# Miniprotein binders against b1l550, part 112

Target 1, 279 residues: b1l550
Amino acid sequence: MRLPEELLERARDIHSEAPSHRIKLDRVGSFGLKVPVEFKGFLLLAEADVWVSLPEGRRGVDLSRQVEAIYELSNPPKDPFSLCREAAISLLEKLNYADSSGVSIRFDAPLQDGESLKYYGVEISSIASDEIINKIRVEILGMTACPCTAELIRAYKSSEIAATHTQRSLGILEVSTKAEHPDPDKLASIIERAMSSPLRTYTKRPDEGGLVIRSLSNARLAEDVVREMIHLFLEEFGHLPEDTHILAAVRSMESVHMHDIYAERSFSLDEIRKEISSH

## First folded at step 13 (miniprotein)

Design g22
Fold by ESMFold2-Fast, scan of step 13:
Structure g22 (fold): chain B 279 residues (1-279), chain A 88 residues (1-88)
Amino acid sequence: as target 1 above (279 residues)
Amino acid sequence: SEWVKIRIRFEGSPREVREAFEELKEFARELRKKYGLTVLFYLEEEDGVARIFVKGPREAVEEFLRRVLERLEELGIRYEVEVEVLRS
């Protein structure tokens, strides 16, 4: 149903009115929008959030203008890095009252896995104010094997390779930088190499046995995985600006517990280099 | 106090555009301190094309614009400017 357009001239402009309370809001926007993106030759369905700041003297945000901005820029589909950056800039430029804007785009990224594909989670953001900050978060599942239980079983059974419990562990790398977004495939690779073993989309019995043996021979605590992820990150991305901020984390879904184990470290490149050099 | 918005698009060599970016970012930070207010701006660069968007009180925006145009003219960079008055 479409009401007569003449009613818009007679209706109050609610969004431009003074609010009930003179309080600034940091993020107001449209969340959960479906947008197409082009990623490394694939057309993917992504989910986007777009927002702007709202000053203390204005009641509301023009949400239709936000949706227009991202959809206009997403047709034809483009890479999510350019889309995030261009949409954040467009929002800030078009919405006069805003002093900051942001866009986040989330999707499952394909990764070559032998003869098939597997998928990992990607969230890409750009936040615009007096400068642009680019953020990327990569999450991928891997396998970890408990070294503590392995040691107990080795003592008990005198085996060369001790039996132990294995579990899926979620590795997380998040990077915030004024430079371009790091390649998410490289971030995913770092996470997988830090684990006891990567996971596969499908395996035949001999390959499955090999993955289990690899994991058991490379048993790691969540704490070990986080430290290894940081080490590998510095080898691959140590060239980024010194004020680049990183979060490295692992959530181990413990097969012998009703709860998960979690380990993390946040740091800037400047901070971590001084720490490593001091000892 | 009158609030003004300006949009500047300019084109040049990637090196010259990047040098201008860095100088203009620092200048904007100085204006925020000088005028006791937030001067909002952002930079976009692609293939030697840059855009600057600035909004704030007329006095701060005019000083920023003057400095930007001086620099772009010194470098022989082509530019376009749009001005919008937000309130008075």
Scores: ipSAE 0.033, ipTM 0.515, lowest interface PAE 6.9, mean pLDDT 82

Design g23
Fold by ESMFold2-Fast, scan of step 13:
Structure g23 (fold): chain B 279 residues (1-279), chain A 88 residues (1-88)
Amino acid sequence: as target 1 above (279 residues)
Amino acid sequence: SEWVKIRIRFEGSPEEVRKAWEELKEFARELRKKYGLTVLFYLEEEDGVARIFVKGPREAVEEFLRRVLERLEELGIRYEVEVEVLRS
């Protein structure tokens, strides 16, 4: 049923009213919106969250204006980084009571894998307040091999190639910066290079054997992988502003345990450079 | 009170633009607390273009605008200003 617009003249403006409690809310918005994006020649279905701050004296947010903002900018589909940034700015401009806005876009990014494709997780955000802060989180699976068990087996048998357990490990790089979003393919590459070996979508027996041997010959603790990820990140992205904040983490799905192993480090570029140079 | 929105587009060296913004940022935060002023600064590095948009009560926006334009003129930075009156 469609109600007459004339009823709007009689209805209270609920959103503009005073709330029951004078409490500021940091993020109020429309979450789980489906939006098409163009990413490196692919048309992908992404999921978006859009939000603004709500002052302590206002009861509600104009949700329809939020959806309008991202809808206008997503047609035709565009690069998700530009969409994220432009939508955050548009939200702050359109909603006069808001003193901050944000947009988050999530999708599975294709990555060339020989003659096939594999996928990794990407979440990008742009948060507008007094400046724009761009965030990106990349998650990709790789393989790790345990050096501790390898050493025990080597000591037991004095073998040339130590047997050890291998497992999937999830590598995570998250970057918050006032500069443009880092290229997620480069972040994914850093994670894979830090692992004992990358994972493949498709392998034939000889290639599978090669991956296993590579992993065993490059056995790494979760702690080793995190340190290597940080080292590689600094080589590739050390030019970013000094207040850029990074989270590097690994979750190893240990094949010999009922639980996972987790290692992480968060840092600013300024902080980590001082730490490395003092040693 | 009347609410207005302004957009300032300007071009300059990234270093000079960033320095000017850092000087103005604290002033903008004081006006935000006093009047509800919102200020967003962002730099389109590919184009060498910087943008500021400001929204809030007319008096506060005009005070901030005067300060910004004074600083941009001191640095010899080219600028364009667009003003919009906000109504519910």
Scores: ipSAE 0.371, ipTM 0.771, lowest interface PAE 2.6, mean pLDDT 85

Design g24
Fold by ESMFold2-Fast, scan of step 13:
Structure g24 (fold): chain B 279 residues (1-279), chain A 88 residues (1-88)
Amino acid sequence: as target 1 above (279 residues)
Amino acid sequence: SEWVKIRIRFEGSPEEVRKAYEELKEFARELRKKYGLTVLFYLEEEDGVARIFVKGPREAVEEFLRRVLERLEELGIRYEVEVEVLRS
């Protein structure tokens, strides 16, 4: 049953009323929207969050306006970077009371893996206030091998092969910049190259053996992986504005422990260059 | 008071556009503190094209617009302006 449209003329406009407490809210919006996106030749179902700031004198946000904004821009499906940026701008323009807006879009990105595909996590955001700040977070699994146990086994004279425990490790790169979003495939590549070896969706026994040997020959602590990720990031993306902020992290799901090992470093490009140049 | 939205698009050589963009952005930051003015600067995908979106009280928006247009004209930058009055 649909209520008569003219009923709206008699109902109070709750959202435009004064709130019970005069407190500004930083992010109010529609979260968990499903939107189609076109990513590198694939049509993917992504999940989007859209929000605006709400001033202390206004009780609520017009949520229907937010959904309309992203809907208009998502049909036909377009690349998620353009959608994110354009929707953030549109929200700030359409909602008069807002002094900032933002959009986050998350999806699993396909990545060529031999003759198959594997997937890595992507979350991109655009936040519009005095400028547009673009954020991207990439998460991908790789393999690490423990150098400490490898060294013990190497010292054990009856062993002719280096052996150690291996585990899945989750690599994370997050970038916040006034420039365009970095290419997520390049961020995923940096993470994988920093690991002892990448993971595969599908391997035959000879290829699986090679991956294991590669990992064992390239044993790395979580701390080693984070440092290598930062090094590789600076080689690829050192051209970004100096106020670009990066988070590099690894969570190693240690196969010999009941707990994980975690290592991270956050920094601006300006900060890290000063640190490196002091050594 | 009356509120307005203004959209400014400007284009020219990448060097002059970037110079204007940075200078006007600093000016907008100063005005934002004094007035209830929201000003968004962003670049289009096409090199040498920038946009400014501004909304707020008419008097403040008009003051900002006048200064922006003066600077763009000094630099010989091509611009377009779209004005929208907010109905309350």
Scores: ipSAE 0.408, ipTM 0.778, lowest interface PAE 2.8, mean pLDDT 85

Design g25
Fold by ESMFold2-Fast, scan of step 13:
Structure g25 (fold): chain B 279 residues (1-279), chain A 88 residues (1-88)
Amino acid sequence: as target 1 above (279 residues)
Amino acid sequence: SEWVKIRIRFEGSPEEVRKALEELKEFARELRKKYGLTVLFYLEEEDGVARIFVKGPREAVEEFLRRVLERLEELGIRYEVEVEVLRS
């Protein structure tokens, strides 16, 4: 049902009114929008959040304008990097009262592994204020094997056979930069290479055995994985601006405990280079 | 009061453009505090091309624009300006 447009002339403009309390809000927007995106040859249905800042003197945000802005830019579907950046800029330009805007888009990214297909989580954001800051977060499951238990079993058996407990571990790399978004496939690759072994969606018994042997032969603590992720990140992306911020983290779902182990490090490229001195 | 939006596009050597952006961002910080001026600085995909978007009260925006254009001219940087008037 559509009400007569004449009612708009008599209705109060609630959003432009003074609020009950003069408090500015950092993020007000439309969250959980479904938008199509084109990612590396795949048409995916992504989830998008859009927001703007709201000044202390204004009661509400024009939510319809936010939704219109992102949908106009999403047809036809385009890559999520361009969509995030263009939508964030458009929101800041179209909503006069806002002094910042942001867009985040999340989806499961397909990752080729030989003839297999697996998925990893991606969240891409662009935030516009005095400049554009691009953020990307990649999460992918891998396998870790405990070196402590491996050493105890080796001592007990006086054997060269590596035996220890293994578990799924979630690797996380988050990058915030004024440069373009890093390639998420490269970030996922860094995480997998830092693990004891990658995981697969499809495997047969011989391949499964190989995966287990790989993991057992490359036992790593969560702390080891985070350090290796940072090392590999610097090799691949050390050329980014010095004020680029990175979060590297691992959550290990320990098979011998009722709880998880978590390790993380946040840093800027400037900070980590000063910390990592030459031998 | 009357509000305006201004879009500025300029190009030059990558080093000159980056220096200009850093300098103008410092100037914009002062006007943000005083007038509630919103200024967005960003680089285009093409190296050495930058954009500035500014919105706010006419007088504050005009002060910022005047300073920006004077500095870009001193640096010999090519620019384009687009102005839109808003009522808030």
Scores: ipSAE 0.304, ipTM 0.729, lowest interface PAE 3.7, mean pLDDT 84

Design g26
Fold by ESMFold2-Fast, scan of step 13:
Structure g26 (fold): chain B 279 residues (1-279), chain A 88 residues (1-88)
Amino acid sequence: as target 1 above (279 residues)
Amino acid sequence: SEWVKIRIRFEGSPEEVRKAFEELREFARELRKKYGLTVLFYLEEEDGVARIFVKGPREAVEEFLRRVLERLEELGIRYEVEVEVLRS
């Protein structure tokens, strides 16, 4: 049963009231919303967060309007980049007290893997204030092989193919830019090409052997992988605005240790070009 | 005091639109500090089409709008303006 609309005349407008303490909040919103998105021919279930800034003099945010805004824009399902951008703009326009708005959308992206599919993680956001900042984070597993142990075993046995330990490594590329979101498939490709070898959903014995040999022949430290990711990123996306900010990172789940190895580098395009040109 | 929301769409050569965009964004930051205006600049799908959304106290919004229209006129850029008066 719906309560009578006449009750709205008697109810206090809680959201518009002064708060107990005059403190600004950076992000107030609806988090963990399930939304359908269309991504490269697939209908996927994504998870969305939507938020706005809240000024020091206002007690609360119109949460129901936030949810309505993103659901209106997600029906029919559209690509997550357009949804992210349009929802951020809509929130800033609709909620008059807000200085900024943002939308974040997370999903597992399908990637063709022979006759099957494999999946990688994608998180995109659009933040609207005096301009729109687009952010994308891609995470995909690959394989690394230790070059130090490979060299030691090669010296021990003088073998043409050195044995070494291999492990799963998580590659991470995060890009923040005033331009459109980079294509996540291209970011995933950069990560995989920087690894000793990519991982597969399914493989038969001969293909499995080939994957192992590829990894062993291309042994790389986590530090090597991060540098290669940056190099490949600059080749593919060096045209982005100079103030574009990138995080490149690798977390290697070391098979011979009870702990992980981690390497990262954050930089702007302007910063990295000056660094490279100084050598 | 009265609050207003204004949407401006403008269209021109990509070079001239980007030039106006950057200059007006700098001016908006100045007014934001002084009057607390919220101003959003963004490009449409087509290069050379841009939008400005602005909200705040009427006097501040009107001052910003005057400067925007003056600059767009100087550059020969075509524009459309939609004004909405906000009610509490």
Scores: ipSAE 0.151, ipTM 0.638, lowest interface PAE 5.3, mean pLDDT 83

Design g27
Fold by ESMFold2-Fast, scan of step 13:
Structure g27 (fold): chain B 279 residues (1-279), chain A 88 residues (1-88)
Amino acid sequence: as target 1 above (279 residues)
Amino acid sequence: SEWVKIRIRFEGSPEEVRKAFEELMEFARELRKKYGLTVLFYLEEEDGVARIFVKGPREAVEEFLRRVLERLEELGIRYEVEVEVLRS
């Protein structure tokens, strides 16, 4: 059922009216939109949020123009980074009362894993105001092995390879920059290389034994993994603008505890270089 | 007010393009501060394309545009520029 268009002339334009209280809102938008994206040869279903700032003198945001901004740019599906940036810009073009706009897109990214695929989490955003800030968060599981228990077992029984507990650990790298989004596959690679070993979707028994031995021979604290992730990040992405902000974190799901261990460090490139070069 | 879009394609080595963009960005930031404008900067390094979106009072935007175009001539790098007024 469609109502007559002449009713549009008789209805008040609620969104353009003054609000009851003159308060600016930071983010008003459409959240949880399903959008297809093309990522490295894969067609994936992503989830998107779009928003704009709302000035203190305006009652509401035109949601139809927000939906137009992302939907027009998502057909045919394109890479999520271009979609994110172009949609954020389009929101400001379509909604001239807004001081800022943003778009977030999240999906599970496939990664080649021998004869199969494994998946890691990606969330990207572009926030447009007086400049565009691009943000990416990558989360991937890996394996860690405890060096403390390994040392105790070595002291107790002088073994060739010290026995210790292993567990899944979630590695996190988040980057906020005025440059283009970093390649998430490279961020995932940094996280995996910082771990005691990567995880696999499936393994045959001989390969599983090798993975465990690799992990035991490369035992690392959560603190060790965070420091290694930062070191590897600087090697790969040290060329980014000096005001680029990074969060590196690890959440270790300790197999011998009822709780997790967590370690993190936030820094700007300028800050970390000064810290490292002070010695 | 309406957004004005400036699209610039630089021709040169990746290093030359990066330097030209950084110089233009620094200059545009000074103008943004001087004229109280809202200015969006975006570089697509792989394609050598820089985008500048500017919004504010008409006279200030026109002066911003004039000075940015003058600065492009001073950079000594091959470029193509396109200016569009974005209506909402």
Scores: ipSAE 0.011, ipTM 0.422, lowest interface PAE 8.9, mean pLDDT 83

Design g28
Fold by ESMFold2-Fast, scan of step 13:
Structure g28 (fold): chain B 279 residues (1-279), chain A 88 residues (1-88)
Amino acid sequence: as target 1 above (279 residues)
Amino acid sequence: SEWVKIRIRFEGSPEEVRKAFEELKEFARELRKEYGLTVLFYLEEEDGKARIFVKGPREAVEEFLRRVLERLEELGIRYEVEVEVLRS
């Protein structure tokens, strides 16, 4: 049922009223929106959050204007990076009382894997205030093999390829920068190259055997993987602004334990370069 | 004082645009502190394109705009401006 529009002139404007307590809110918005995006030739259904800051003197946010901002920019579907940046700008322009805005978009990204596809997680955001800060987080599974157990088995039996336990490990790279979002495929590639071996969506027995042998011959601790990810990141993305902030992490789902092993390092490009050069 | 919203789009060489942006950002920070000015700077360095969005008290926004246009003209940067008066 649709109520008469003339009631809008008689009804109180609740959102513009003073709140019960004069407290500024950092993020108020519409979360869990479904939006179509175009990513490297694929039409994907992504999940989006949009928000703005709310001043201490205003009771509420115009939620309908937030939804309009992202939906106007998502038709036709466009790449999620441009959508993220342009929607954040649009929110700040459309909502006069806001002094900051943000958009986050999440999806599973397809990645070519021989004749098949595999998938990795992507979350991007753009936060607008006096400038735009772009963030991207990439998560992809790989395989690690324990070098400690490998060395023990080698000592016990003296084999060219030592037996050891293998497990799935989740690699994580998160980048926050004033430059454009880094290419998530390149971030996923860095993570996979740092692992003992990548994982496959589909393998036949000979390919599976080769993957296992690769992993066993390239045994790495979670700590090794994080260091290698940082090294490879600097080779690929060392040109980003010096105040770019990175998080590199690995969560190893240890097959011999009931718990996981976790290793991480966060840093700015300026910080890590000074650290490396001091060694 | 009435509030004003201004959008400025400009194009130039990446080096000149970046130089102008850094100077104008510093000036905007001073005005934001004094007058509650909201300013968004968006730079597409590879294309030499940039956008500035500003809103706040008319006097502060006009002073910022004057400084922006003066600097862009000195650097030979092409620009376009859209102005909207806000009533709160």
Scores: ipSAE 0.066, ipTM 0.573, lowest interface PAE 6.3, mean pLDDT 83

Design g29
Fold by ESMFold2-Fast, scan of step 13:
Structure g29 (fold): chain B 279 residues (1-279), chain A 88 residues (1-88)
Amino acid sequence: as target 1 above (279 residues)
Amino acid sequence: SEWVKIRIRFEGSPEEVRKAFEELKEFARELRKKYGLTVLFYLEEEDGTARIFVKGPREAVEEFLRRVLERLEELGIRYEVEVEVLRS
């Protein structure tokens, strides 16, 4: 059943009306949209959020215009970075009342790992106001090994490679910049290199043994991993604008505890360089 | 006061476009606080294009537009302008 279009002439334009209270809203939009994206040769199903600011004098946003904007730009599927940026711009241009717009796109990114694939989490966003701010968050699992227990076992058993507990640790790098989104594969690589060892989707026993030995020979606290991630980030991306903001974090799922260990540091490039140079 | 929206697209050498873009961003910053302008700058460096989207009170938008067009003409940069009166 379809209602007569003549009803549009009698229906109020609710969205354009004055609200009950003159209060600005920061983000109003369509969340959890399914969109296809092309990422490094893979066609992936991503999830998108789109939003705009709503001024104090307007009751609502045109949600159908938001969905239309992102879907028009996603057919055919294209890279999520271009989609994110162009959709944010399109929203601000199409919705005259908005002072800002934003788009976030989330997906699991495939990463070639020998003859297999592994996956890491990616969330990118573009926020348009006076300028476009691009944000990317990468999360990937790795392995950490406890140096404290390793040292105790080494003292107990005279061995060059001490036994210790190992656990999965989630590494997180988030970057907010006026430049283009950093390559998520490079961010994932930084996280993995900072860990005691990376994780694999598939290993044969000799390869598994090598991975374990690597981890044990490179035992690291969550705090060590965060510091190493920051060091490696500065080597790879120190050329980004000075006002670029970074979050580096690790959540270690301790195999000997009922709880996790967490370490993080947020900083701007300008801030961290001044801190390092003062020591 | 009446509110208007303008869209400006301009094209030139990547170097000239970037120079004009940076100068106009600085000018927009001064007007944004004073008049409540919403100004968005986005640069497509690869093809030497840039886009500017501006909305706000007519008087402020027109002042911004005058300055932008004057600068683009001085630099010999090709441009296209679209002006729209906002409706609620």
Scores: ipSAE 0.036, ipTM 0.523, lowest interface PAE 6.6, mean pLDDT 82

Design g3
Fold by ESMFold2-Fast, scan of step 13:
Structure g3 (fold): chain B 279 residues (1-279), chain A 88 residues (1-88)
Amino acid sequence: as target 1 above (279 residues)
Amino acid sequence: SEWVKIRIRFEGSPEEVRKAFEELKEFARELRKKYGLTVLFYWEEEDGVARIFVKGPREAVEEFLRRVLERLEELGIRYEVEVEVLRS
């Protein structure tokens, strides 16, 4: 049973009232919305967050308008890049009091793995203020092998076996740019190529042995992987605007420790090129 | 104070449009600081086509619009304007 619409005319407009404290809020919105997206020929269930800025003189945001904006644009399902951009613009235009808006969409992206698929994490966002800033975060697991232990074992009196511990490592690339979103498949490829070896959805014994040998022959510290990711990123995406900001990181789930190893670097394209050229 | 939304769509040489964008962004930042003006600049998929969305106090929005239209006309850029009145 719906209450009569006429009650809205008599009720206080709580959201338009003055707040208890005159403090601006940067992000207020609807988080964890389920939306379908079309990604590279796949229909996927994604999770979306939508938000706007809230001025110091207004108590609350109109949440129904936020949900309306994303759902109107997500039916029929569309690519998450267009959805993020169009929804962010729509939010800024529809919510009169807002001076900025944003949308983030998260999903697991399929990646071809032989005749099967494997999956990596993607978060795509667009933030509208004076311009549109597009952000993308890609996370994918790979394998690393410790070069330190490998060298100790090689030094052992009777061994050339190059044995060392291997572990799953999570590679992370985040990009913030005024240009269009980088292709997440290319970001995932960069991460995998920087690792000692990629991971597979399934392997049989000969393929598994080959993967292990590849990893052992390409032993890398987490620090090595981050530097290689940056190098490969610059080769593929060095054409992006100079104020493009990147985070490259690796979290290595060390098989010989109860804890993880983490390495990261944040930089702008302008900053990193000056650093590289100065050496 | 009365608030207004304005949507401007314009097209021209990509180089001239980029030049206009950078000049007008600087001007918009000054008006934002002084009057609470919100201005969003963005590109459409079609090359050389761009949009400006602006909202805020009427007097500030009208001053910004005047400057925008003068500059677009100087550069020979074609434009369309849509105006929506909000408060008061």
Scores: ipSAE 0.436, ipTM 0.800, lowest interface PAE 2.7, mean pLDDT 85

Design g30
Fold by ESMFold2-Fast, scan of step 13:
Structure g30 (fold): chain B 279 residues (1-279), chain A 88 residues (1-88)
Amino acid sequence: as target 1 above (279 residues)
Amino acid sequence: SEWVKIRIRFEGSPEEVRKAFEELKEFARELRKKYGLTVLFYLEEEDGVAKIFVKGPREAVEEFLRRVLERLEELGIRYEVEVEVLRS
């Protein structure tokens, strides 16, 4: 039941009141919103968070205007990158007291791979303050094979293809930039190419055997995978602004251990170029 | 240090609007560097609307506004402009 509007005249405007303590809050918003997005021909149900800064003298945020900001821009569904940037800007227009705004959108991205459909994780954000910063994180599973065990097996019993353990490994590329969001399909491709082999949703026995042989023939340490990811990233995205920040990481779910192996490197484009050029 | 919003609506073909937007965007970025301002630039292509948000010292923001308005006259495309100070 809708209460009589006359009650609004008698009720205090809580959000506009002074708070109990004059403390600025960095992020106040609506989290876990479900929004439709169009991604490369697919209509997906994504999860979104929207927020704004709250000044020290204001008790609360008008949450209805936050929901309006993203939902007005999500009908009809559009690409999540434009939605992210446009909603962050709209929040500043609708909530004049805010010094900054942000939007984060998460979804599983479908990836066509022959007749099969596979997927990878995507999280994008746009944060508008004294500049707009666009961030994207891509996570995709691949396969790695241990070169150390391969070498021991080859020494034990000579073979063209040495046996070794294989495992699922999670590759991660995160990019923060003042330029537009990098294409997540290209980031996913970089991760898969750095692995011993990609994973498939569907394989027949001959194709499955081929993936295993490929992995065994391209055995790589987690450290090797991270370095290769960085190399491939620079070839594809070295044109981004020098202050672009990247995280490249691999978490290998080692089949011979009760624990995982993890390798990572964080860097700016300026930093990594100086490092590589020092040799 | 409040945001100033400049809303510009261009009247013309999609090609003319896109060209005007790119020229204005490059000019705004040049001014951003020169005056040490924070400038956000956004085009709503479907509506022919460009939005510029600028933040910085008042005198620098006022000079930015004067320069942007001068550039709009030089573009030779029909436009409407609205300037709003976003107070918090």
Scores: ipSAE 0.012, ipTM 0.350, lowest interface PAE 8.6, mean pLDDT 83

